# Ledger of designs, part 4: VH-VL binders against q8wwc4

Target 1, 195 residues: q8wwc4
Amino acid sequence: STEEKPQQHQKTKMIVLGFSNPINWVRTRIKAFLIWAYFDKEFSITEFSEGAKQAFAHVSKLLSQCKFDLLEELVAKEVLHALKEKVTSLPDNHKNALAANIDEIVFTSTGDISIYYDEKGRKFVNILMCFWYLTSANIPSETLRGASVFQVKLGNQNVETKQLLSASYEFQREFTQGVKPDWTIARIEHSKLLE

## First folded at step 10 (VH-VL)

Design q1
Fold by ESMFold2, look of step 10:
Structure q1 (fold): chain C 195 residues (1-195), chain A 118 residues (1-118), chain B 106 residues (1-106)
Amino acid sequence: as target 1 above (195 residues)
Amino acid sequence: QVQLVQSGAEVKKPGASVKVSCKASGYTFTSYYMHWVRQAPGQGLEWMGLINPSGGDTSYAQKFQGRVTMTRDTSTSTVYMELSSLRSEDTAVYYCARDYLEGYFDYWGQGTMVTVSS
Amino acid sequence: AIQLTQSPSSLSASVGDRVTITCRASRGISSFLAWYQQKPGKAPKLLIYDASSLESGVPSRFSGSGSGTDFTLTISSLQPEDFATYYCQQYDSYPTFGPGTKVDIK
């Protein structure tokens, strides 16, 4: 770690994070079309993405607090079992970095969408969601996605230094006729925190 | 040049069926979805359903489920929409419309007027 | 279902006028919105897709803007061939259309 001497002049750093990947965006839109066309006419990738962002903020906070009993209805049991020991073993600083404040999620993107049937003819959709969020935690290992330092004005006189981290949550829903339309989280990755 | 040419106007009695055709030309027929959209006189547009001409798979709006059947003939590049158990509220212009897996329509047929009268 | 409204329902304008038509969705639809022009006795014609992308062959006096729930179609300088009814359509889920805005000669 290094010591910093504050300067009296203001320093504002803004970076634009995003990927101009029109091929992946087009493929995602085609798969979203296929979901509403064949599985659920009311399905909206926009509505799903807003709900997924809310779910990420909520679940990541519960993980950071080790409130695993509250996660049993939201996260697949196999995933939650694997996460309990990993999260509990983290230093408090790393646990705190798991939590994403919904107001500090700066970028959300849709990754892979998988549409498939199992051997019993059950219909499934898996949607991978990627989230980029700001944290005040000091994390010694920086990823390529989180290398930049942000300064955020807090009140008139305060500047808060934050790091940008990423996480990937995979959501799964069974669309088989007669099954309740519930999404569960089938995969959780927090880059460099839960490897 | 992309063109969608529909069959001519129809006059039907309540309870009858109607089958409207839409012949595509100027593009690869099996690469685009075909939708059917109708417009009652003086009214807005209403989506009825779609067909994938490659495999013949269909998906219908719930309002028309059980009354509408969409088919295609790849050898003639033609899609068909059949609506059964006609009622007076089915009086409308019926359009076929082309879509590249997005849900919006870049080309439309000229429309087929179907009149249901007692 | 995603419901669309349009305003105004009709308007009268002169050649050369700037015309603005709005479309509002009942919930967020990102930029999954298209605009169509329909002349009497004719099929709709695509003008704009993805809220703001101009379809090939459509005059540059047409433009679209908006995201989320509120969208706008603008005709910067109305021409005689632009007197028509204009519809918005969302495709974030199964297609639904706005009720239309009729643009008449003043």
Scores: ipSAE 0.558, ipTM 0.829, lowest interface PAE 2.2, mean pLDDT 86
Fold by ESMFold2, fold request of step 21:
Structure q1 (fold): chain C 195 residues (1-195), chain A 118 residues (1-118), chain B 106 residues (1-106)
Amino acid sequence: as target 1 above (195 residues)
Amino acid sequence: QVQLVQSGAEVKKPGASVKVSCKASGYTFTSYYMHWVRQAPGQGLEWMGLINPSGGDTSYAQKFQGRVTMTRDTSTSTVYMELSSLRSEDTAVYYCARDYLEGYFDYWGQGTMVTVSS
Amino acid sequence: AIQLTQSPSSLSASVGDRVTITCRASRGISSFLAWYQQKPGKAPKLLIYDASSLESGVPSRFSGSGSGTDFTLTISSLQPEDFATYYCQQYDSYPTFGPGTKVDIK
């Protein structure tokens, strides 16, 4: 019944990538089939995607808190080394914007799946996951090109302004016979914050 | 008109082998994966494995690893499934089934009954 | 392994009835589910793929719905040729099939 008028001069554009590309979606399904057909019959892209979303929420929060020692088992060493310097140099508001609460991840997509062998014949799969999440962190809007700003009504009386940010995490696993099935994060990008 | 025509019924003794054929027509044979699925009398369906007719590479369900061999002959558009060391629980109808890189089957052969009896 | 159950295991229905059968996966499989119809002595026939997409040449009285773990096949007005056993099958990993639901004449 009670309405609060929106800001009359605000134009907010929401751009959703990944889900709107049906050709990439078909390619992703084909590559998921190839993984279970040739590498691991138990592999499930559905199960992987849910785990990846949970990992993103966990890792992004640890990054925002500069808890790099807790990331050593989850993130490749060379990636984590480079991230320590970049994250530590960020303003506090940008660090806070790295953290994604699991409940505020509004869109998840599979970006690309790579299947390859190294020179020793070891079998690898890399899966790029893209996440879009809302944050209440104060980011100067003039520095974020193309950033989307949303007003979120919490209850009938509360209005919060949130920004939509995106991140890409690349996960890697070795499928070579006899190797333990562990996923490691081989690349982390947070658009506009860590690139 | 897509057709998958399988070889006729077989009766085998325990310990023997059986080789079932599946001849494809009405489509580009090398563009689709071929799977084998079996169904014991009065029972549900069980996936056995697949072959890529283009390169001849195969992948088998773990239950059948070491007992099943799938091959193909591109010149006759035919796939074969051989199951060795037969036992009574291998009594079933064996189907070939076509798949385009998804894991579900749009066309099936008519089935081949294999009976294993002492 | 992803296990599928179906409910009911059998049902009796009359021509013209609306029939609904369910398939449940032991874990989430997104929309990677197919439905098949099988008549005695015949091969299975694909009805539905991707949980809700109707295969070419399948009558429009068949429809599928669901995602995640719970899926439904519906026949809006049962015809004489629809008395058969219906199987669901997942393909989120290596194929596994439900135990089937037999639809009999009442």
Scores: ipSAE 0.597, ipTM 0.850, lowest interface PAE 1.9, mean pLDDT 86
Fold by ESMFold2, fold request of step 21:
Structure q1 (fold): chain C 195 residues (1-195), chain A 118 residues (1-118), chain B 106 residues (1-106)
Amino acid sequence: as target 1 above (195 residues)
Amino acid sequence: QVQLVQSGAEVKKPGASVKVSCKASGYTFTSYYMHWVRQAPGQGLEWMGLINPSGGDTSYAQKFQGRVTMTRDTSTSTVYMELSSLRSEDTAVYYCARDYLEGYFDYWGQGTMVTVSS
Amino acid sequence: AIQLTQSPSSLSASVGDRVTITCRASRGISSFLAWYQQKPGKAPKLLIYDASSLESGVPSRFSGSGSGTDFTLTISSLQPEDFATYYCQQYDSYPTFGPGTKVDIK
């Protein structure tokens, strides 16, 4: 039958261990229980987190390419309006640094989960997701004070210089009965690039 | 010391209702969720729903929505599960099970056999 | 709904044998998996939670491993009192259970 071995892929991704907050994971477990118990029994924080990672990679790529029309379905209108101005004013190397390739997302964590009702009795959940990713974009160290620069070996013995960047995307969904299940990005922050 | 003691076995006809009780002792009754899980003869386990004894709030599995009602009495530390419109497929052992906001069950009642026979 | 499968459906083993039982989820559930032992005519008893954490009072011969979709319950040295059916259960969303693995002592 299946046997789980402790294996390390061709590359090691232990760079982010010092950034984890295990106390927040405990709080996430309780919040995830409350969501499925009271809002949607099919809700799974594991499935959400996997989808959020895919959404981050997709949206960050579209942002780097200034394809704002393709973001209208995914990002709240007021957020997209503000992002258009900020992204358009970035240097090309900073725009390229926005894009996160799915395979270079080293660490994903769940931040705050907000479960609330508005004044009309509509049911909402907001989930903040934090992503840490590597980029080969050429960004001067002076603009990213405190950012870590890493040398990354690939399986063919090549060494690439990469920077570790972070981004925070807040997802919102209305769980009110009869409302289409749909996650909208209500906040986007790329540390040191878009804040 | 933690104990969940359920009411005795019941035999019912199709279309009737059954109400099973689960009396808790040895812990703070209102601090833990109570779930109901059933097991048909020779079959696996099936989750039916939960109740928060503190406020009486409930959540039911879709399959049982409209047929199951869970209630509690904090003065006697007892939860109840009532299943209506019984069918032969409802023949099962019904368990109450304790949970602390996780979704897994550290203590179970002894089970109540409900037989639905025509 | 998160579906769980178990293998084997049944097995026979001798006292002292090492026994492994697997549970597979239809999608990733992180480590939100519990294992239960159920003896004939009795309620289930929690053995393992969070895939690998041993419940208080459970003998150390029981252990759990795995994450994501593939999980294993191991009994390192089977004892006569371990005749039972073993169920996995996920709690990444509303609870669902595996179909069970029956362990008979030869």
Scores: ipSAE 0.639, ipTM 0.860, lowest interface PAE 1.6, mean pLDDT 87
Fold by OpenDDE, fold request of step 21:
Structure q1 (fold): chain C 195 residues (1-195), chain A 118 residues (1-118), chain B 106 residues (1-106)
Amino acid sequence: as target 1 above (195 residues)
Amino acid sequence: QVQLVQSGAEVKKPGASVKVSCKASGYTFTSYYMHWVRQAPGQGLEWMGLINPSGGDTSYAQKFQGRVTMTRDTSTSTVYMELSSLRSEDTAVYYCARDYLEGYFDYWGQGTMVTVSS
Amino acid sequence: AIQLTQSPSSLSASVGDRVTITCRASRGISSFLAWYQQKPGKAPKLLIYDASSLESGVPSRFSGSGSGTDFTLTISSLQPEDFATYYCQQYDSYPTFGPGTKVDIK
């Protein structure tokens, strides 16, 4: 299971990409409001986002290492099953590129939030999170068309060339009364690597 | 202009109920959430709950759960807050406050003083 | 619940003074913070929303700054009508208010 964590200090220079879609931003705010209003008064989109960032870093690393057993409680079964096949077949450099270091996540954005009830009356919330992170993996430029390349110095490290990648993780939680308040990853996408 | 006009001051005994009204005007009543916030004498502000534009959905602070009821009458553009099982600690000024799905309050009623005393 | 604290609890200032009030959240709340002014016997009045956005009709001498856990309300030049109590309020979760800062005349 994934838990909401408090904000952490970032050591990596943040690349501000901004919100490309102001409408989506407004929708996200409204839906976040609705969540704490009617589902969980303690819900915080800020705290959630920080937790999601940590979860992304953790899960992406496990994926890169093909440690699928460790993901069973974090990722939906259907998603994990599909990922096993896809990730295993990736070249090593592509696998390595899946791993996001939390300190190298340069931007996090909240995508769409979905609130819905199923046929049984169960309440669900899905939150799509988008992450931009730097990788040192050597991925051919043809594969990563449009990706940006940066020279980055982290701390006392030497200047290293890194590529900017993006990933989308959808988090789901059931808000039905009596259900454990755990978030599960319901969808994983790594742009140009794992779709 | 936007106006929120609340009912007059109330004096109640412990165990009684009080119902405060908030009449809205100057805007589209059915487009905004209404919140209730109270303030004990000389104290800070305390959120009590909200009611959606249609009046069909409410959310109450845990502290008031089971004692507070918020209702909305679209025909009269009025929101009501009823607080039951009153205690001395419920002595406060009660405010209705408008919210456009943001979580902050751009307009407030003038407040209704509710005094609970034996 | 997200707790808010304010500093100072009270201050005395003169007309024309620069006044700074701080609000701190128990955890990160991004920019989901509002500031209110309340005068005795009156309802609170919205001054700032989203940490730094000035509400319509509010004088430009009021400004808000900050993000995460630390926020500041600044009155660049205190006017006679500004003597009041100021509250911060977060709306990252269900609404909670700071304890208030009373600005008195020196």
Scores: ipSAE 0.835, ipTM 0.929, lowest interface PAE 0.6, mean pLDDT 91

Design q1
Fold by OpenDDE, last read:
Parts: C-alpha cells; structure tokens; sequence
Structure q1 (fold): chain C 195 residues (1-195), chain A 118 residues (1-118), chain B 106 residues (1-106)
C-alpha cells in the first residue's frame, strides 16, 4: 500500500521548476480538506505525497526492469497490461530512463484530485501526482523533444549531465466502509517515453 | 462585521445533555464550515467536529462519536452542538469556529461554559 | 493523530522584547499550520495561517515561519496587549492544537 510506506526524511531539496495553476492549487487544498473531513480523518496530503513519491520511485524501477509480476498488486490490471506491451518494446536506454531514483526526483506536484461515488454508492478518491526526475540515460534529444539538460553535481562526485523527465501517476483508493484502505495506481504516464 | 454569538453558560448533571447554539452574522452563512472546539479549564484546545455549509454533512472526532450532534439552521444562521451523556470531564468552554474549507479558524464565538456537576 | 508540541511552555518578557515561540509537529505537515492568540476569558484569535501568512488586521510585528515539522511564531517587538497564550494548530489532517505557550509580563 502506497500510504503505508514510512515517511522518509527529505534529504534532497526540491527544485521549483514552476508554479502550479493557482486554481488547481486551491482545488487540491479543498479536496484534501474534504478527504480528511469525510473519508479518513487521518488522511494527510503531505504524507500521501511522500508515499506517492516513494511508490513512483519503486514502480518506475520495476517497470524499467520489466518486472511486471511484481506490479500486479500495485498497478491496475488494465494499466499493467498496456504498460507491459509498451515497455517491453522499448530500447534499453528508454527502459532505463523510466527508472527514477528517489533522490533524483527534483519536483513533485499534486495534480487533480477526484472524489466520486459509483453507481453502487462506493466512494473513490483519485489523486494525480506529477514527478520530475533526472535521468542519466542517454536518450536522443530528438526523442525527448528538447528535454532540459542539466549539469548535476551530487555530493562530491563529478559533474554529470542529466536529462529532466516527467511522469504522472494517478493513485486511486476506495473509501467505502469495510474495504481495505489500499492505494492502487490507476494510471501511469511517462511523457516522451511511453507515448 | 463577522460575529459568532453563542448561547449562555450551562450547568448540567452527569448523564444529561447540553445543546449550545452559535448564531452567525456579518457574512454569507451558507458559505462556511462551522467547527466546534472545546477547552477545559486551564487546558488546551480540542477539536470536536465540523458541519458543512448546508448542514447536511458532519464530521466528528472519534472521541465524541455517538455523543455529539451538530446541526445547522440556515433560516436563523445558527449552528448547534449537542453533547449527550455528559460527564464531569466534559466541563469546558465550548467554541464555535468558522472555517472556509481550509481547516483553520478565522473567527470564533465567545465561548459557552458548560459545567457538569453532580 | 498529528501531535504538536510547543516550546517554551511559558516565558516572561518585557515590552519591546523579541519573542519567539516554536511549534513542532510529529510528522511533516507542509505549511498547514496556524497560530492563535488567546487572552484570559476570551476566544482564540487567528494570527497566522499557512505557516507564514498574516491574517488581516493582525499587526505586522507578528510573523510565522517554517515548514514540514518545525514552525516559529515571532513577535518582533512585544506590546502590552500581546501578553497572552499562543497556540499552534495543524490542519494537514483533522485539526489538532499545540499545548500553548503563555507569554507573561516580566
């Protein structure tokens, strides 16, 4: 479960790449409020975001390694099926570029939050998370359509050239009484890699 | 000017119920959540629950579930908090507090002292 | 539940003094923190929201800072009317309050 992952101390400062849409920001706050108010009083958007970041790092690595079986409990079946086909056909350098290290995630933002009831009255919450991460995978610039290139010095290491990539993961949880409180990844998008 | 005016002090016996009112004025009543927070004498603040602008949805702290009922009357711009099965530990000042979908409270009632004594 | 602690629990200061109160959360709460002032026999008054945003009508001598787990309320120059108890409150989850810091006159 994504939300059950322990919060780790952030060792890396997030790089602010831009401002989110103020309207979306307000909406996110409101929806987060509604979630702890009516769905789960212990819900924390902060904690969720941290968990989501960890989940992203973990899932993206498994994807890069084509370990799809290990994703069956984490990713929706339909999504996993589609990903299996797409990822398997990727060149190795592209596969490698899918993997995000937790310390190379430079920016995380909360996208849209959806709260909805299905026809049976079941309660669901979907949270879209967007991640920006650095990769050392040598992907042709043409493929990445002008992705930003950065010179990054990590610690005392030499300056390395890395490319900034983005990914979006949508997390879903059913909040119906009696249902296990597990977050599942309902959508995965890796811009420029899994199109 | 935003005002939250609460009902007067109450003295109750253990096992009884108390209903505190909070009359709002000076703003759009149906646009804000109302919370209830209590404070025992010489103690800190404790969140009890909230009621949405329409009065149709409530959320109570687990500690008070089954004993607290929050209601809202739009016609009179009044919110009510009823606490049943009163105990001595329920002796406190009870506050209504306004919230605009944020979770913090920009305006407070003056408080209502509820004393539970045998 | 998110637990909040405050330090110090009480302090004595003089008019004109710079006063700093700290609030610590048991876990990261981003900037979802508010500060309140409460005088004896009165309701709390909102001072700061979102960790550092000054509420309308609150004197500029009040300021808030911090994010994550550690937050600070600062009164740059204490005024006679500032002797009160100050509470932090988080709203990343259901609301919880710090135990309060009493600011007394020296």
Amino acid sequence: as target 1 above (195 residues)
Amino acid sequence: QVQLVQSGAEVKKPGASVKVSCKASGYTFTSYYMHWVRQAPGQGLEWMGLINPSGGDTSYAQKFQGRVTMTRDTSTSTVYMELSSLRSEDTAVYYCARDYLEGYFDYWGQGTMVTVSS
Amino acid sequence: AIQLTQSPSSLSASVGDRVTITCRASRGISSFLAWYQQKPGKAPKLLIYDASSLESGVPSRFSGSGSGTDFTLTISSLQPEDFATYYCQQYDSYPTFGPGTKVDIK
Scores: ipSAE 0.832, ipTM 0.926, lowest interface PAE 0.6, mean pLDDT 91
Fold by OpenDDE, look of step 15:
Structure q1 (fold): chain C 195 residues (1-195), chain A 118 residues (1-118), chain B 106 residues (1-106)
Amino acid sequence: as target 1 above (195 residues)
Amino acid sequence: QVQLVQSGAEVKKPGASVKVSCKASGYTFTSYYMHWVRQAPGQGLEWMGLINPSGGDTSYAQKFQGRVTMTRDTSTSTVYMELSSLRSEDTAVYYCARDYLEGYFDYWGQGTMVTVSS
Amino acid sequence: AIQLTQSPSSLSASVGDRVTITCRASRGISSFLAWYQQKPGKAPKLLIYDASSLESGVPSRFSGSGSGTDFTLTISSLQPEDFATYYCQQYDSYPTFGPGTKVDIK
């Protein structure tokens, strides 16, 4: 019984030299600290980021397939309504470009974290996440001004031309006592596709 | 030089309360968080909670919720930790530890031994 | 709660030896890990923060490495003053400590 050694997926460490403003990095760490300190002791920015990445991959695929009903529990109603209109009118190649495979997400960055109280005294945390992913969708270069085209050779596979796209998802959670502790997506932006 | 000086050893009976002090010097007292960590004899370290620079907000480990109170006095640069309903299991060295807004501790007090015995 | 384990629980070494201590987290914690040295009857002393950053005043023979779940503290050449207990601590969530590793003289 030749035990097939699990092919170690060589994680191509794409060093995305993201110009992360050191100041923003520090702010993010401080705010993450404040969240576990005062809102949820079990909160982890690391775990959140991983979860957000998975959520992004899942939601973006559903968007590309126009499965809006399946997004009703994940995305804010107002956002979903706007997305239905925008996505439905997109060409098929643009729709396909919305979908991000988890393995094709090359970089994830935490943007701004906001902690705020509304006029009713409800507590909210918003976390903006930015994703960079590769797509095989054939989008005309004229439409994707400034998008980088990469030739990616994954292992023994043929050289495929992929485009690097970016998306921003804002996650929101209410920390008011008695409210279900669920993260919802409060904003979705796909640069160059959903403008 | 940053210094954290704690109060002396305490001996208490079960059910009693103990209040340990930590006096800070050598830095801007109102700019840093203060944590409390305890260590039972021959055991590891256990986080108890934190207090923010202003003293207005605290966060306690679930294990100590309802029994621990952390306070701070800006005028004297002193932080206090009070633990009530003491048990034999509370016998430990208690440390104050400064947090540089990260969640790790760069300076520690010398520790205060609290013994709970009948 | 994030659980930390350390290996070994204790070790005996001689002056001049290379010593390696490992810390493992129950889940990914990025680089939010610190290392402390504690001598008997004394408070812990910070050695390393952010997994690999050396605290000011700490000798260069101390180094930290790792990310995610697996971390390592290395003493390149053990000195007489290095016989102590070493603890890892994560701060990705509320702080938790490893059980400690005692380094004794052989």
Scores: ipSAE 0.842, ipTM 0.933, lowest interface PAE 0.6, mean pLDDT 92
Fold by ESMFold2, look of step 15:
Structure q1 (fold): chain C 195 residues (1-195), chain A 118 residues (1-118), chain B 106 residues (1-106)
Amino acid sequence: as target 1 above (195 residues)
Amino acid sequence: QVQLVQSGAEVKKPGASVKVSCKASGYTFTSYYMHWVRQAPGQGLEWMGLINPSGGDTSYAQKFQGRVTMTRDTSTSTVYMELSSLRSEDTAVYYCARDYLEGYFDYWGQGTMVTVSS
Amino acid sequence: AIQLTQSPSSLSASVGDRVTITCRASRGISSFLAWYQQKPGKAPKLLIYDASSLESGVPSRFSGSGSGTDFTLTISSLQPEDFATYYCQQYDSYPTFGPGTKVDIK
């Protein structure tokens, strides 16, 4: 589901995610119903979303560390091949910015759910998950078009600035009878870092 | 005026089959899924499955897979639930219930008592 | 399967009492929860959907709250027609129902 989170408070300044009207995203309730009704009665969009958040934190860390061999069973082969070239070419501070700590993911949303058959009659579900997370990595300001969240550490004379980044991970599962029920990541985008 | 009117009570012997009907009126029959939910005497509610009246597609709870068949007739706006190989524990009130693709039920039929006795 | 429990299993109350009934899910179900009222010999009647949304035609003394795993149905001032059994139902996956809470005259 697409959600707007405009926030305004008195003297407190927070970076507000500026999503006003998501581009006509379909609400997830009907599509989640169709998945459990026709494909897997145990499917839960709530449980999936919790697992996807954990997967994002794990995969983004492995990407930042260039541990591509550990991604072979999590990420589609063609996606992983393209990622190796892009990530290896990044400056170290951009690589560090890929990693999202679970506690610093401030917002998640379900983008699109696609339910489809391919030409061979195989049944698929694709779920796009969008994540917004904070990073302390030093990214040049001209590269980022977002806003910054200021955070002050106790006992430190410097004001620590964190930057807000977003990423989109598309998860895919084949529901064809007889196929192992695994989710794989079929698309990875880190806005302003891997585009 | 939305109404779901079910067929009358049935008494069956173990091993037989029963077919319950649910006639819908007062709304667009093919725009809503129809579910079947049963309730044994003095017991709670148990979901059995659903049918999409538009295409006739069905999905059944695992417990009833192989014993339940749901069908519909769009010309009479009627759904049917047939339960085969009846056992004494199938004695229950069977309800049809309407759902707009969410999974909760805004209208229910009056219920059909099915008694399985030897 | 998502299992639901209800507390209490039964209670006795007087007309005018404030009554609360809880429903707990075995795992998070967001707000995909409905409440039904059932009187003896009658079909269930929808009261609340989406955890807190009141169904049309249901008296405003009924309210629902909660998200995640813990949910509450509240009747602010019990009326004679409210003596019934109340069920919660989740729809985050295939439907399952709570075991019911019977509300009787004290």
Scores: ipSAE 0.560, ipTM 0.833, lowest interface PAE 2.0, mean pLDDT 85
Fold by ESMFold2, last read:
Structure q1 (fold): chain C 195 residues (1-195), chain A 118 residues (1-118), chain B 106 residues (1-106)
Amino acid sequence: as target 1 above (195 residues)
Amino acid sequence: QVQLVQSGAEVKKPGASVKVSCKASGYTFTSYYMHWVRQAPGQGLEWMGLINPSGGDTSYAQKFQGRVTMTRDTSTSTVYMELSSLRSEDTAVYYCARDYLEGYFDYWGQGTMVTVSS
Amino acid sequence: AIQLTQSPSSLSASVGDRVTITCRASRGISSFLAWYQQKPGKAPKLLIYDASSLESGVPSRFSGSGSGTDFTLTISSLQPEDFATYYCQQYDSYPTFGPGTKVDIK
């Protein structure tokens, strides 16, 4: 790591939290209100965010293992097809870096929320979720722009080197009356690892 | 300055309908959502639905779907709530309540008592 | 549906007492919680929004805290005008209200 300070992970976590745009936060609250007001009274952005974090951990692990057949129900077909080619061509250490352990996701944020109708009058919501997670995967620091190497204290006097990576997953659900309320991942980006 | 003034108490028979008004003043009427919340005697609060005064679009709690209609008149800054097929269980104070796209209510009307009795 | 419970259902306290009322949600609601005061025969009045933000014109003896599932309304020094019923309300989805806590002054 470049700088070895106690609790550097916690300081970086606080810095990432401070990067949030207050205007985006207000827009997120308004969009969440509009979803439950007009589309589904039971919709909860809190519950969605908790579920999205779990989905990210699960899908990213399956991607790292190249288990694409298990992703067919979770990821849009067009996205999955493109991902198969990109992921299989990655070095093993880059594949391993895709996987996010749910306990090592240190920051999540809700990005853009899109509420729209398509040309056939179907109702859609897209929610972009951004995740920052730690990995022990052996990736040279210079290959991951914006990433930081942290030393994490594990128990008394134990130190483990971790890298901080980010990913963006866009979730889509059709809210048209009579359609099963399923979320599908419509876009996957792992910063500089997969684009 | 902000004020929500509701119509007076109503007594109705089962099966009838009631229409309660809520006149807004002291703010830009079309910039805020209006909700309706009721409170049966000695009981807690129950959300009924909302209206966006700018477009007139509405959203109703499932319990009241098919029985409630909310409308507005932008020229008089007034919201209306009509509840049909009244039952004795509909006896309550009905409140209009203002919301700025959040889901909590910063101003409330004084309430309108609706009594449903044979 | 997000269910809210409140504790206690009622209490009696003396002027000057510190009063604490709790609200619990059936699942996490972040900080999407409001508190209202309602006096007999009157409409509810907003006290607290976003779990801890004091509404304009509300006395500073009122405060709110909590996030997730557990929330607290505190009156640091009870006044005679604080005799009322207090309701919590969530807005993480369509609005639901707690059953209320009645505060009687001894």
Scores: ipSAE 0.622, ipTM 0.858, lowest interface PAE 1.8, mean pLDDT 87

